# Ledger of designs, part 254: miniprotein binders against q9bqp7

Target 1, 240 residues: q9bqp7
Amino acid sequence: VPQNWFPIFNPERSDKPNASDPSVPLKIPLQRNVIPSVTRVLQQTMTKQQVFLLERWKQRMILELGEDGFKEYTSNVFLQGKRFHEALESILSPQETLKERDENLLKSGYIESVQHILKDVSGVRALESAVQHETLNYIGLLDCVAEYQGKLCVIDWKTSEKPKPFIQSTFDNPLQVVAYMGAMNHDTNYSFQVQCGLIVVAYKDGSPAHPHFMDAELCSQYWTKWLLRLEEYTEKKKNQ
Key: E = the ipSAE of ESMFold2; O = the ipSAE of OpenDDE; V2 = 0.75 times the mean of E and O plus 0.25 times the DockQ between their complexes.

## First folded at step 26 (miniprotein)

Design Lo19 (at its last look DockQ between E and O 0.96; V2 from the best seeds 0.79)
Fold by ESMFold2, look of step 26:
Structure Lo19 (fold): chain B 240 residues (1-240), chain A 82 residues (1-82)
Amino acid sequence: as target 1 above (240 residues)
Amino acid sequence: SKIWVYVTIEAPSPEELYEIVRRIMRLAFMHGGETIYVEIEGNRALILLTLPTEEEAEKFAEEVRRLLEELGLRVTVYVERE
């Protein structure tokens, strides 16, 4: 149980933007890096069991590919993830970039994989936008805030080479989503809030992506876990 | 302190595999446990979970073994010790 509980939702905010708001999505730049990021907090507070599984996977990959092959593989996976996020930002933005580059960026199995999800996405409010929780003192960069099947969500896009049919298959991604949600809901750069989350796992071969919807109750459950991870991180830094 | 349990299963198809994973996750919940991570590779799955006590962990492990035995499927259940 967290020692310093804080609410994920802000009762002074609506979950629906004012109708007079511009249609252009928010894109708040990351400016200050003095406080820890969500991803750093999560990386530094993994359980022993999660670290063991990750190291076991890493050892297997190095055995199969060699150290240099593994480094190349990791770099390629990271680049493909980056390109996937760039493609989605382009697709969901009202501005069009050069069509040739857009079409080359859009030709991937990952983009094919998410097409059925994108049909249900509308009302984009933010893309690749910074969030800060001033009270709890952490920052993040969320992928997207938009309506999914009529519910305003923080949406996180992931690429995967393995099936992720369960939310439990996404490791700490639900914590990442709720951390962004809590930060956004209390960030003065935003005039609205969200109560739901969505994790979308896209596949390289174009297989249908798996959506993992998180309603308010589920978000609250993961929020408690996020607060514990943040508390653990803070204690580690105090003892370092 | 929580008890960590690893379950490894193999099923003839992904559809059967996912259903068995769901059943194991529900069984863990009934014993007061929580599913922490599920890894899927082909027709095999690894399920990492916690149970509140050694007693519940052993009861869970027995029930999982019986479930998979009745289905004629291979299973490994490892209960992590201190």
Scores: ipSAE 0.663, ipTM 0.888, lowest interface PAE 1.2, mean pLDDT 87
Fold by OpenDDE base, look of step 26:
Structure Lo19 (fold): chain B 240 residues (1-240), chain A 82 residues (1-82)
Amino acid sequence: as target 1 above (240 residues)
Amino acid sequence: SKIWVYVTIEAPSPEELYEIVRRIMRLAFMHGGETIYVEIEGNRALILLTLPTEEEAEKFAEEVRRLLEELGLRVTVYVERE
């Protein structure tokens, strides 16, 4: 049990979006501060076993591609991910705010992959927006808050070259999603709360993306795990 | 302390692979364990699990081996010893 327990959901906020929700998705900029990001917390609190698996993968890739080839591969993966997020932001943004859609960004296997998911996405409330949990002292940048199949979710978009048909194949992504949920639910910049999460894994070849829906119960389970990771991070920093 | 277990499997098809993975995950849960990570590449999977005790880890390992042998599938189960 976490020593510093804090609820994921805010009882003071309504589950129903207020009719006064702005027609334009929120985009709060991430402020540079000494507060750790969700990503930083997760990266520094990986288990030995998780580190081992990642290192094994890295060594295999270096053996296959060489060191320079691996660097190029990593750079390309990063670039593809960035372009995918930019394309999604463009698609999910209101038409009136659409800068000239770079049609080239929309012509990707990843975009094709998520088309069936996008059909079920509506009511976009936030895009690429910063969240801060003031009490637990962490920050993050969430991809999207929208309704998926009528349920308001924090949506996290991921790219993969390998199949991820199970939520457990997404590594620490469920922890990232619930961390964003908990922060948003207690961030004064937001007037609403979320009770669900969604991880969408898009594939380069355009094959149908895998949606991993997280209901309130599953979110609560991962929230407990997130709190433990945050405590571990805090303890490590005190001993540094 | 949690006991870490690695399971590697190979199946004739992705569909069969996914079914076997689901079954292994359920088995781990029945032993009080948790699935931490699943990596899939082609017809192969690597599953990282935790079990509450060495005894449960060994029972789980034996059941997985038996299950996969009966199905004629390749399996490797490694239990990390503390």
Scores: ipSAE 0.819, ipTM 0.937, lowest interface PAE 0.5, mean pLDDT 92
ESMFold2 (binder alone), look of step 26: mean pLDDT 84; pTM 0.831

Design Lo2 (at its last look DockQ between E and O 0.92; V2 from the best seeds 0.79)
Fold by ESMFold2, look of step 26:
Structure Lo2 (fold): chain B 240 residues (1-240), chain A 82 residues (1-82)
Amino acid sequence: as target 1 above (240 residues)
Amino acid sequence: SKIWVYVTITAPSPEELYEIVRRIMRLAFMHGGETIYVEIEGNRALILLTLPTEEEAEKFAEEVRRLLEELGLRVTVWVERE
């Protein structure tokens, strides 16, 4: 139970679409500041058990690949994820910029994997856009805000070589989504709010992506956990 | 305090594996627990959970072993005490 609970939704902000539609999705620039990012908070507040599992995985990979091989593997995985996000931003951007896209960027198993999900995505409101929670003092860079099957969501895109059929397979990603949601709902750069989240896991071999939809109730449950992680982070840094 | 529990299972197919994982997560919930992380690799799964007490963790572990015995499958359940 957080000592200083704060709501994920902003009662002063409508969840109904306004009458004006911008011609391009929002892309708020990330500004330099000293307040922590969502990913930093989560990295610094992992449980002993989560750290143990990550270290076990690292040691296994190093035994298989060697130290240098492991560095190359992790670098390549990171690059694949970055390329995937760049491709999705390009695909979801307004059509007038389509001719400037790198056509090799659009060719990948990951892009094939998400095609069936993209059919249900519409009304893109933000892409690769900064969010800041002005009261709780944290920042993030969200991937996408769009409608999924008629519901406005913060959407997070993930790449994976292993199946992630359960939301529990995505580690702390649900906390990232609700943290971004809470920040957007209390960020003056945004005039609307979101009540739902979506995590989409795409696969290297082109297999159908797994969507993990988070309705308002599930978001509220994860929001409480996020507040605990943020509180834990703040207390640790106060004592340093 | 909460009790950490690790469950590993192997199933003949991914579809059967996913169903067994869902059943184990449901059992954990019924014992007041929470599923923290699920790793899927081929036909194997690792499930990290918390249970509220040693008593509930022992009951959960027994029910998981009984479930997989009923299915003719092998399972490892490890209850962390420290």
Scores: ipSAE 0.686, ipTM 0.893, lowest interface PAE 1.0, mean pLDDT 87
Fold by OpenDDE base, look of step 26:
Structure Lo2 (fold): chain B 240 residues (1-240), chain A 82 residues (1-82)
Amino acid sequence: as target 1 above (240 residues)
Amino acid sequence: SKIWVYVTITAPSPEELYEIVRRIMRLAFMHGGETIYVEIEGNRALILLTLPTEEEAEKFAEEVRRLLEELGLRVTVWVERE
């Protein structure tokens, strides 16, 4: 049990989104602060076993591609991910705010992959927006807050070259999603609450993306795990 | 302390692989364990699990081996000893 327990959901906020659908999704800029990001917390609190698996993968890739080839591969993966997020932001943004859609950004296998998911996405409330949990002292940048199949979710978009048909194949992504949920639910910049999460894994070849829906119960389970990771991070920093 | 277990499996098809992975995950849960990570590459899967005790880890390992042997599938189960 976490020593510093804090609820994921805010009892002071109504579960019903206030009827005033903001005409424009929120985009709060991430402030450079001494406050750790969700990503930083997760990276520094990986288990030995998780580190081992990642290192094994890295060594295999270096053996196959060489060191320079691996660097190039990593750079390309990063670039593809960035372009994918930019394309999604463009698609999910209101038409009036659409800068000239770079049509080239929309012509990707990843965009094709998520088309069936996008059909079920509506009521976009936030895009690429910063969240801060003031009490637990962490920050993050969430991809999207929108309704998926009528349920308001924090949506996290991921790219993969390998199938991820199980939520457990997404590594620490469920923890990232609930961390964003908990922060948003207690961030004064937001007037609404989320109770669900969604991880969408898009594939380069355009094959149908895998949606991993997280209901309130599953979110609560991962929230407990997130709190434990945050405590571990805090303890490590005190001993440094 | 949690006991870490690695399971590697190869199946004839992705569909069969996914079903076997689901069964292994359920089996781990029945033993009070948790699935931490699942990596899929082609017809191969690597599953990282935790079990509450060495005894449960060994029982789980035996059941997984038996299940996969009965199916004629290749399996490797590694229990990390503290």
Scores: ipSAE 0.815, ipTM 0.936, lowest interface PAE 0.5, mean pLDDT 92
ESMFold2 (binder alone), look of step 26: mean pLDDT 83; pTM 0.814

Design Lo20 (at its last look DockQ between E and O 0.93; V2 from the best seeds 0.77)
Fold by OpenDDE base, look of step 26:
Structure Lo20 (fold): chain B 240 residues (1-240), chain A 82 residues (1-82)
Amino acid sequence: as target 1 above (240 residues)
Amino acid sequence: SKIWVYVTITAPSPEELYEIVRRIMRLAFMHGGETIYVEIEGNRALILLTLPTEEEAEKFAEEVRRLLEELGLRVTVYVQRE
């Protein structure tokens, strides 16, 4: 049980999207500060077992590709992910629909992969927007807040070359999503609340993406785990 | 303290693999455990699990081995002992 419990949901905010919300998605810039990011917290609090699995994968890839080949591979994966997010932002942004879309960004297997998911996405409230939890003292940059199948969600887009048919295949991504939810729900820059999460895993070959929907109950379960990771991070920093 | 368990399985098809993974995850849950991570590569899966006790981990391991042997599938179960 977390020592410093804080709710994921804000009882002072409406559970329903306010009809008065602007038609333009919010894009709050991330301020670089001494405040840790969600990603940093998660990276610094991985278990020995998780670290072992990642290192094993890394060593296998180095053996296959060589050190330089692995660096190139990593850089390419990063670039592909970045381009994918840029393409999605362009697709989901009403204002950018009016601008000349770089057609080259839309011609990817990852974009093809998520087409069936995009059909169920509407009511975009935020894109690439910063969130801050003032009380718990962490920040993050969320990909998207939108309605998925009529439910308002924090949506996290991921790219993968390997199938991830289970939410457990997404490593710490569920923790990232609920961390963003909890921060947004208590960030004064936002007037609405989210109760659901969605992880979408897009595939390079254009095969149908896997959506991992997180209802309020599942979000609450992962929120407890997130709080424990945050406490561990805080304790480690005090000892440094 | 949680007991960590690694399960590696190979199935004839992805569909069969996914079903077996689901069954293993359910078994872990029935033993009071949790699935931490699932890696899939082709027809092979690696499952990282936690169990509440060594006793439950061993029972779980035996049940998984039995299940996969009955199905004629390749399985490796490793219980990490402290």
Scores: ipSAE 0.766, ipTM 0.920, lowest interface PAE 0.5, mean pLDDT 91
Fold by ESMFold2, look of step 26:
Structure Lo20 (fold): chain B 240 residues (1-240), chain A 82 residues (1-82)
Amino acid sequence: as target 1 above (240 residues)
Amino acid sequence: SKIWVYVTITAPSPEELYEIVRRIMRLAFMHGGETIYVEIEGNRALILLTLPTEEEAEKFAEEVRRLLEELGLRVTVYVQRE
């Protein structure tokens, strides 16, 4: 139980969609870096068990590929993820409706992988948009806020070369999602809130993506874990 | 205070593997534990869990070994002393 609990939802906000003409999705610029990002908090508060597993994986890859081969591999994985996110932002943006899409960017196994998920996504409210929790003092850059099967979600897109059929296969991604959710719900740049989350894991070979839906109860459970990680991070920075 | 447990499994197929992983996660929950991480590679899985006490961790480990014996499958269960 965190020592300084704070609610993930804002009772003074509605999750009701705007009842006006369709607007472009929000894209709030990421501005300040004097407070920690979600990803920095999570990286700095990994358990020794998580660190051990990641180091073991790294050593195995270096043994297989060599140090230069491992560096190239990780660079390629990062680029694949970046291109996937760029493609999804283009696909989901109404601003790009009249614009000719980049054919090569949209032709990939990862995009094929998520097609069945995209059919259930509508009402896009935000894309690649900054969030800030001014009370808890953290920032983030969320991928997407949209309806999934009729429920407004913070959606996180992930690429993977290995199957992630369980939400437990995604490491700290659920914490990332709820951290973004909590920040958005308390950010004055947003007039609405969200109570659900979705992690979508896409595969390079085009295999059907795995969606991991997080209802309000599950989000609240992960929110408690996020608050503990943020508390741990804050204590570490006091002691430097 | 929490007891860390690593479980590794090899199953004949990915579909059988996923079902076994679900059964192990349910067993952990019944012992008051939590599944922290699941790695899937082909027909192999690594499951990282926490159990509330050494007693529950050892009971869980024995039940997992018995489950995989009944299925005729190989398993490794490591209870980390900490």
Scores: ipSAE 0.680, ipTM 0.892, lowest interface PAE 1.0, mean pLDDT 87
ESMFold2 (binder alone), look of step 26: mean pLDDT 84; pTM 0.829

Design Lo21 (at its last look DockQ between E and O 0.94; V2 from the best seeds 0.80)
Fold by OpenDDE base, look of step 26:
Structure Lo21 (fold): chain B 240 residues (1-240), chain A 82 residues (1-82)
Amino acid sequence: as target 1 above (240 residues)
Amino acid sequence: SKIWVYVTITAPSPEELYEIVRRIMRLAFMHGGETIYVEIEGNRALILLTLPTEEEAEKFAEEVRRLLEELGLRVTVYIERE
């Protein structure tokens, strides 16, 4: 049990978006400060076993590609992910705010992969927007807040070359999603609350993406795990 | 302290693989455990899970081996020892 328990949901906020919510998705810039990001917390609190698996993968890839080849591979993966997020932001943005759509960004296997998911996405409330949890003292940049199949969700878009049919295949992504949810639900820059999460894994070959829906109960379970990771991070920093 | 267990399986098809992974995950849960990570590559899966005790880990391992032997599939179960 976390020593510093804090609720994921805010009882003072409505579960339903107010009709007065702006038609334009929120895009709050991330401020550079000493406050740790969600990603930093997760990276520095991985278990020995998780680190081992990642290192094993890395060594195998280096053996296969060489050191320079692996660096190039990593760079390409990063670039592909960035382009994918940019394309999604363009697709999900209102038409009136659409910068000249680079049609080339839309011609990807990843975009093809998520088409069936996008059909169920509506009511976009935020895109690439910063969240801050003032009490728990962490920040993050969430990909999207929108309705998925009629439920308001924090949506996290991921790219993969390997199939991830299980939520457990997404590593710490569920923790990232609930961390963003908890921060947003208590961030004064937002007037609404989210109760669900969604991880979407897009594939390079255009095969159908896997959606991993997280209901309120599952979010609460992962929230407890997130709090434990945050406490571990805080303790490590005090000892440095 | 949690007992860490690695399970590697190979199946004839991805569909069969996914079903077997689900069954293994359920078995872990029944033994009071938790699935931490699942990696899939082709027809092979690696499952990282935790169990509450060494006794439960051994029982789990035996059940997994039995299940996969009955199916004629290859399985490796590794229990981390402190």
Scores: ipSAE 0.803, ipTM 0.932, lowest interface PAE 0.5, mean pLDDT 92
Fold by ESMFold2, look of step 26:
Order: sequence, then C-alpha cells, then structure tokens
Structure Lo21 (fold): chain B 240 residues (1-240), chain A 82 residues (1-82)
Amino acid sequence: as target 1 above (240 residues)
Amino acid sequence: SKIWVYVTITAPSPEELYEIVRRIMRLAFMHGGETIYVEIEGNRALILLTLPTEEEAEKFAEEVRRLLEELGLRVTVYIERE
C-alpha cells in the first residue's frame, strides 16, 4: 500500500483525441535531467529474488558461451532490439515510409512476428515520445500510442528469444507501461489520455507475437505496484 | 510479510506446460498469492510466486505437488524461509 496514492487517470481529459488532432504522431524529445526515468526506478528497486534470477541466467549463459561469448551475445541482442524499434517507428510513421533508408532494417524475424498485431493497430498518436509526470517527478520514453482493436493504448514493443505467453513472463514491463500511461495522462504536452496498455512480444524466428492487453482495471492494479516501486526509489535516495 | 516460492516443472509438450502453469497460477491466487514471474524454456518452466503466510505457502506447495503427481510429472517446489 503506497503512502502517497495518485490516480493513473486524469478525469479532466478525454480518452478520445479531438477530430482536429494532427495526422502526424507526436514525438516529444527526451531531455537529459535529474528527474529519474521509469527504467532507472525499476532497475534500482529490483528485489533480491529478481537479482538472483538475473544472476542465475548470466551464470548459465557464461558457462555455455564463455565470458567473451556472453558479451557478444548481449551486445547483439541489444542491437537487434534497437533495430526492431527503429523498424517499427519507420513502419508506423506516415512520412518515414516515403524515405526508407535500409531494406535490411525491415528484414527480420521480429518484424514478421508482429505482422498480425500490426493489422489491428491504427490511429497512431505518438511514436518514441517522451512523457513526464510533473507531480510524481519521473520521466520516460514510450514506444507508441495507438488504437489496438479499437482501444487506445500505450504500446510497448519487446523482442524475445524465449516464449512469453503470459504477462507474468514480461517481468517489469507492465509496470513500465502503466508508468508511461500515468505520466502521459498528466503531461501538459498531451491533450488526451489512455486507459489501456499493450505489451507486444516479438520473436526472432518469426513466430506469431504474443500481445498482452491491459484493460483499465488491470492497469490500475499494476499502477499501485509502480507507485510502490517509485516510493521505494525515493526513500533509497533520501538515505544517501 | 510475503513468502517467496519457486516452482519448477517439466512437461511433455509446450501446450501441456502452458496449461499446467495456468493451473499453478490459479492455485496461487486462490491461496491469496501472486505470480511474480514465469520463465519458459522449451518444455520447462520456472514460476516465482509470493504467498501471504508460511501456512498458505505450505498448502499451496502440497496442492502443486499433488497436481503434478496426478499427471505423472516431476515438480520442485522451494519455499524461501528467509
């Protein structure tokens, strides 16, 4: 139970953009400052059990690949994720599709994996856009805001080499999504809000991506957990 | 304070594995617990959960073991004491 509860939704905002909204998605630049990011908060508040599982995975990978092999593996995974996000931004941006730079950027199993999801995505309102929660004092960079099957969502794209058929397989991703939602809903750079979230896990081999839809009720449950993590982060910084 | 529980299982197929994982997560919920993380690797799963008390964790563990025994499958349930 967080000490300082704050609502995820803003009653003064609509969940439907105005008819005069621009056809070009918002892309608010991320500023470098002292305000903690969502990912920093989550990384700094991992439980001992989360750390144990990460270390267990690292040890197994190092045993299999060697230390140098593990470094190359993690670097390659990071690069593939970056290329995936770049490709999706290009696909979802109306102006970017007219100036394709690299056909190889669009060739990957991950892009094939999400094709069936992309058919259900429309009305893109934001891409790779910064959000700030002015009251709770945190910042983030969301991947996408768009309709999924008729519901306006903050959408987070993830790559994975392992199956993630359950939302619980995505670890802290639901917290990341609701933190972005709460920030966007209270950020003066945005005139609308979202009540739903979506985590899309894409697979390297092209297997159909797993969508994890989060309705308003589920988002509210994860929002409470996010507030606890933010509170824990703040308390740790007071004791330093 | 919460009790951490680790469940590991191996099933004959991914479809059977996923169904067993769903059943274990439902059992945890019925005991007042929460599923924190599920790792899937082939036909193996690791499930990290919390239960509200040691009593509920022990009851949950016994029910999980019984479930897998009825299916003829191996399971390990580890309850973290400290």
Scores: ipSAE 0.692, ipTM 0.895, lowest interface PAE 1.0, mean pLDDT 88
ESMFold2 (binder alone), look of step 26: mean pLDDT 86; pTM 0.853

Design Lo22 (at its last look DockQ between E and O 0.88; V2 from the best seeds 0.76)
Fold by OpenDDE base, look of step 26:
Structure Lo22 (fold): chain B 240 residues (1-240), chain A 82 residues (1-82)
Amino acid sequence: as target 1 above (240 residues)
Amino acid sequence: SKIWVYVTITAPSPEELYEIVRRIMRLAFMHGGETIYVEIEGNRALVLLTLPTEEEAEKFAEEVRRLLEELGLRVTVYVERE
């Protein structure tokens, strides 16, 4: 049980989307501060077993590609991910739909992969927007807040070359999503709250993406795990 | 302290692989455990699990081996001992 328990949901906010919400998605800039990011917390609190699996994968890839080849591969994966997020932001932004879309960004296997998911996405409230949890003292940059199949979700878009048919195949991504949810629900820059999460894994070959929906119950379970990771991070920093 | 268990599986098809992984995840849950990570590459899966005790980990391992042997599938189960 976390020593510093804090709720994921804010009882002071309505669960219903306010009809008065602006038609334009929020995009709050990330302020670089001494406050740790969600990503940093998760990276610094991985278990020995998780680290081992990642290192094993890395060594295998280096053996196959060489050191320079692995660096190039990593750089390419990063670039592809960035382009994918930019393309999604363009697709999901009402204002950018009116601007000359770089057609080249839309011609990707990853975009093809998520088409069936995008059909179920509506009511975009935020895109590439910063969240801060003032009490728990962490920040993050969320990809998207929108309705998926009529439920308001924090949506996290991921790219993969390997199939991820299970939520457990997404490593710490569920923790990232609930961390963003909890921060947004208590961030004064937002007037609404979210109760659901969605991880979408897009594939390079254009095969149908896997959606991993997280209901309020599952989000609460992962929230407890997130709090434990945050406490571990805080303790490690005090000892440095 | 949690006991970590690694399960590697090879199946004839992705569909069969996914079903076997689901069964393994359910078995872990029945033993009070949790699935931490699932890696899939082709017809091979790696499942990383935690169990509450060494006893439950061994029972789980035996059940998984039995299940997969009965199905004629290749399996490796490794229980990480402290």
Scores: ipSAE 0.761, ipTM 0.918, lowest interface PAE 0.5, mean pLDDT 91
Fold by ESMFold2, look of step 26:
Structure Lo22 (fold): chain B 240 residues (1-240), chain A 82 residues (1-82)
Amino acid sequence: as target 1 above (240 residues)
Amino acid sequence: SKIWVYVTITAPSPEELYEIVRRIMRLAFMHGGETIYVEIEGNRALVLLTLPTEEEAEKFAEEVRRLLEELGLRVTVYVERE
């Protein structure tokens, strides 16, 4: 029960294609300033149970790989994620593709992993685009807005070396998706809204990606949880 | 006053593991609980849940232990008291 409830959906907007909407996907520049990002809010409001599990995992990895080995591992995971997002933006964009970059980016297990998902994706409206919720004071950078099996979704792409067959395996990603959704639905840079979410987990070995579809009701449930995390963050910032 | 519960399971195959995890999540739901996080690593899973009361948490824990014992599988259930 958040104290400052705000709706995730905007009844003054439609999720249907608008004839005046641009045919090229939107890419609103990220404007970093004093307001917090979605990922910062989530990072700074983890429960003690979440922190405990993360620290246990870190200790086990350091025991296996050593301090430097662990740093190299995490750096490589980050780079693989960055390359995956670059490849997807290229694949989903109508822009000219960089010939050599396209060939290198398209040769990965992660791209193989998502092929069956991509055939169900169409009508791309936004790619790597900033969103801001001016009333609730947060900002984000969403990966993609497109139709998935006929439903307009905020789509979050995730790389993983371990299976994520349940939405509960994606930790705070559902909160991230709905936070972006709520911001976009009330951001003056956008003329439409989105009521569904999709988390797509791609695998390094090329195994079929797991899609986690979030209908409007599920998004509303996670939105309430996001508002609580945002309230917690705001209170912690005031105690500085 | 949520009660945190950790369930660790080992199963012979990923398909069997995922089915057992689904059964545990359903059992938690029937006790008024919520599944917070599921970690899969090979043939092992960690399931983090909340339950509404200590009584429901202990009932859930006993039912999970019974379920896995009947299947002949390893399980650890830890109920956090705070």
Scores: ipSAE 0.690, ipTM 0.893, lowest interface PAE 1.0, mean pLDDT 88
ESMFold2 (binder alone), look of step 26: mean pLDDT 84; pTM 0.826

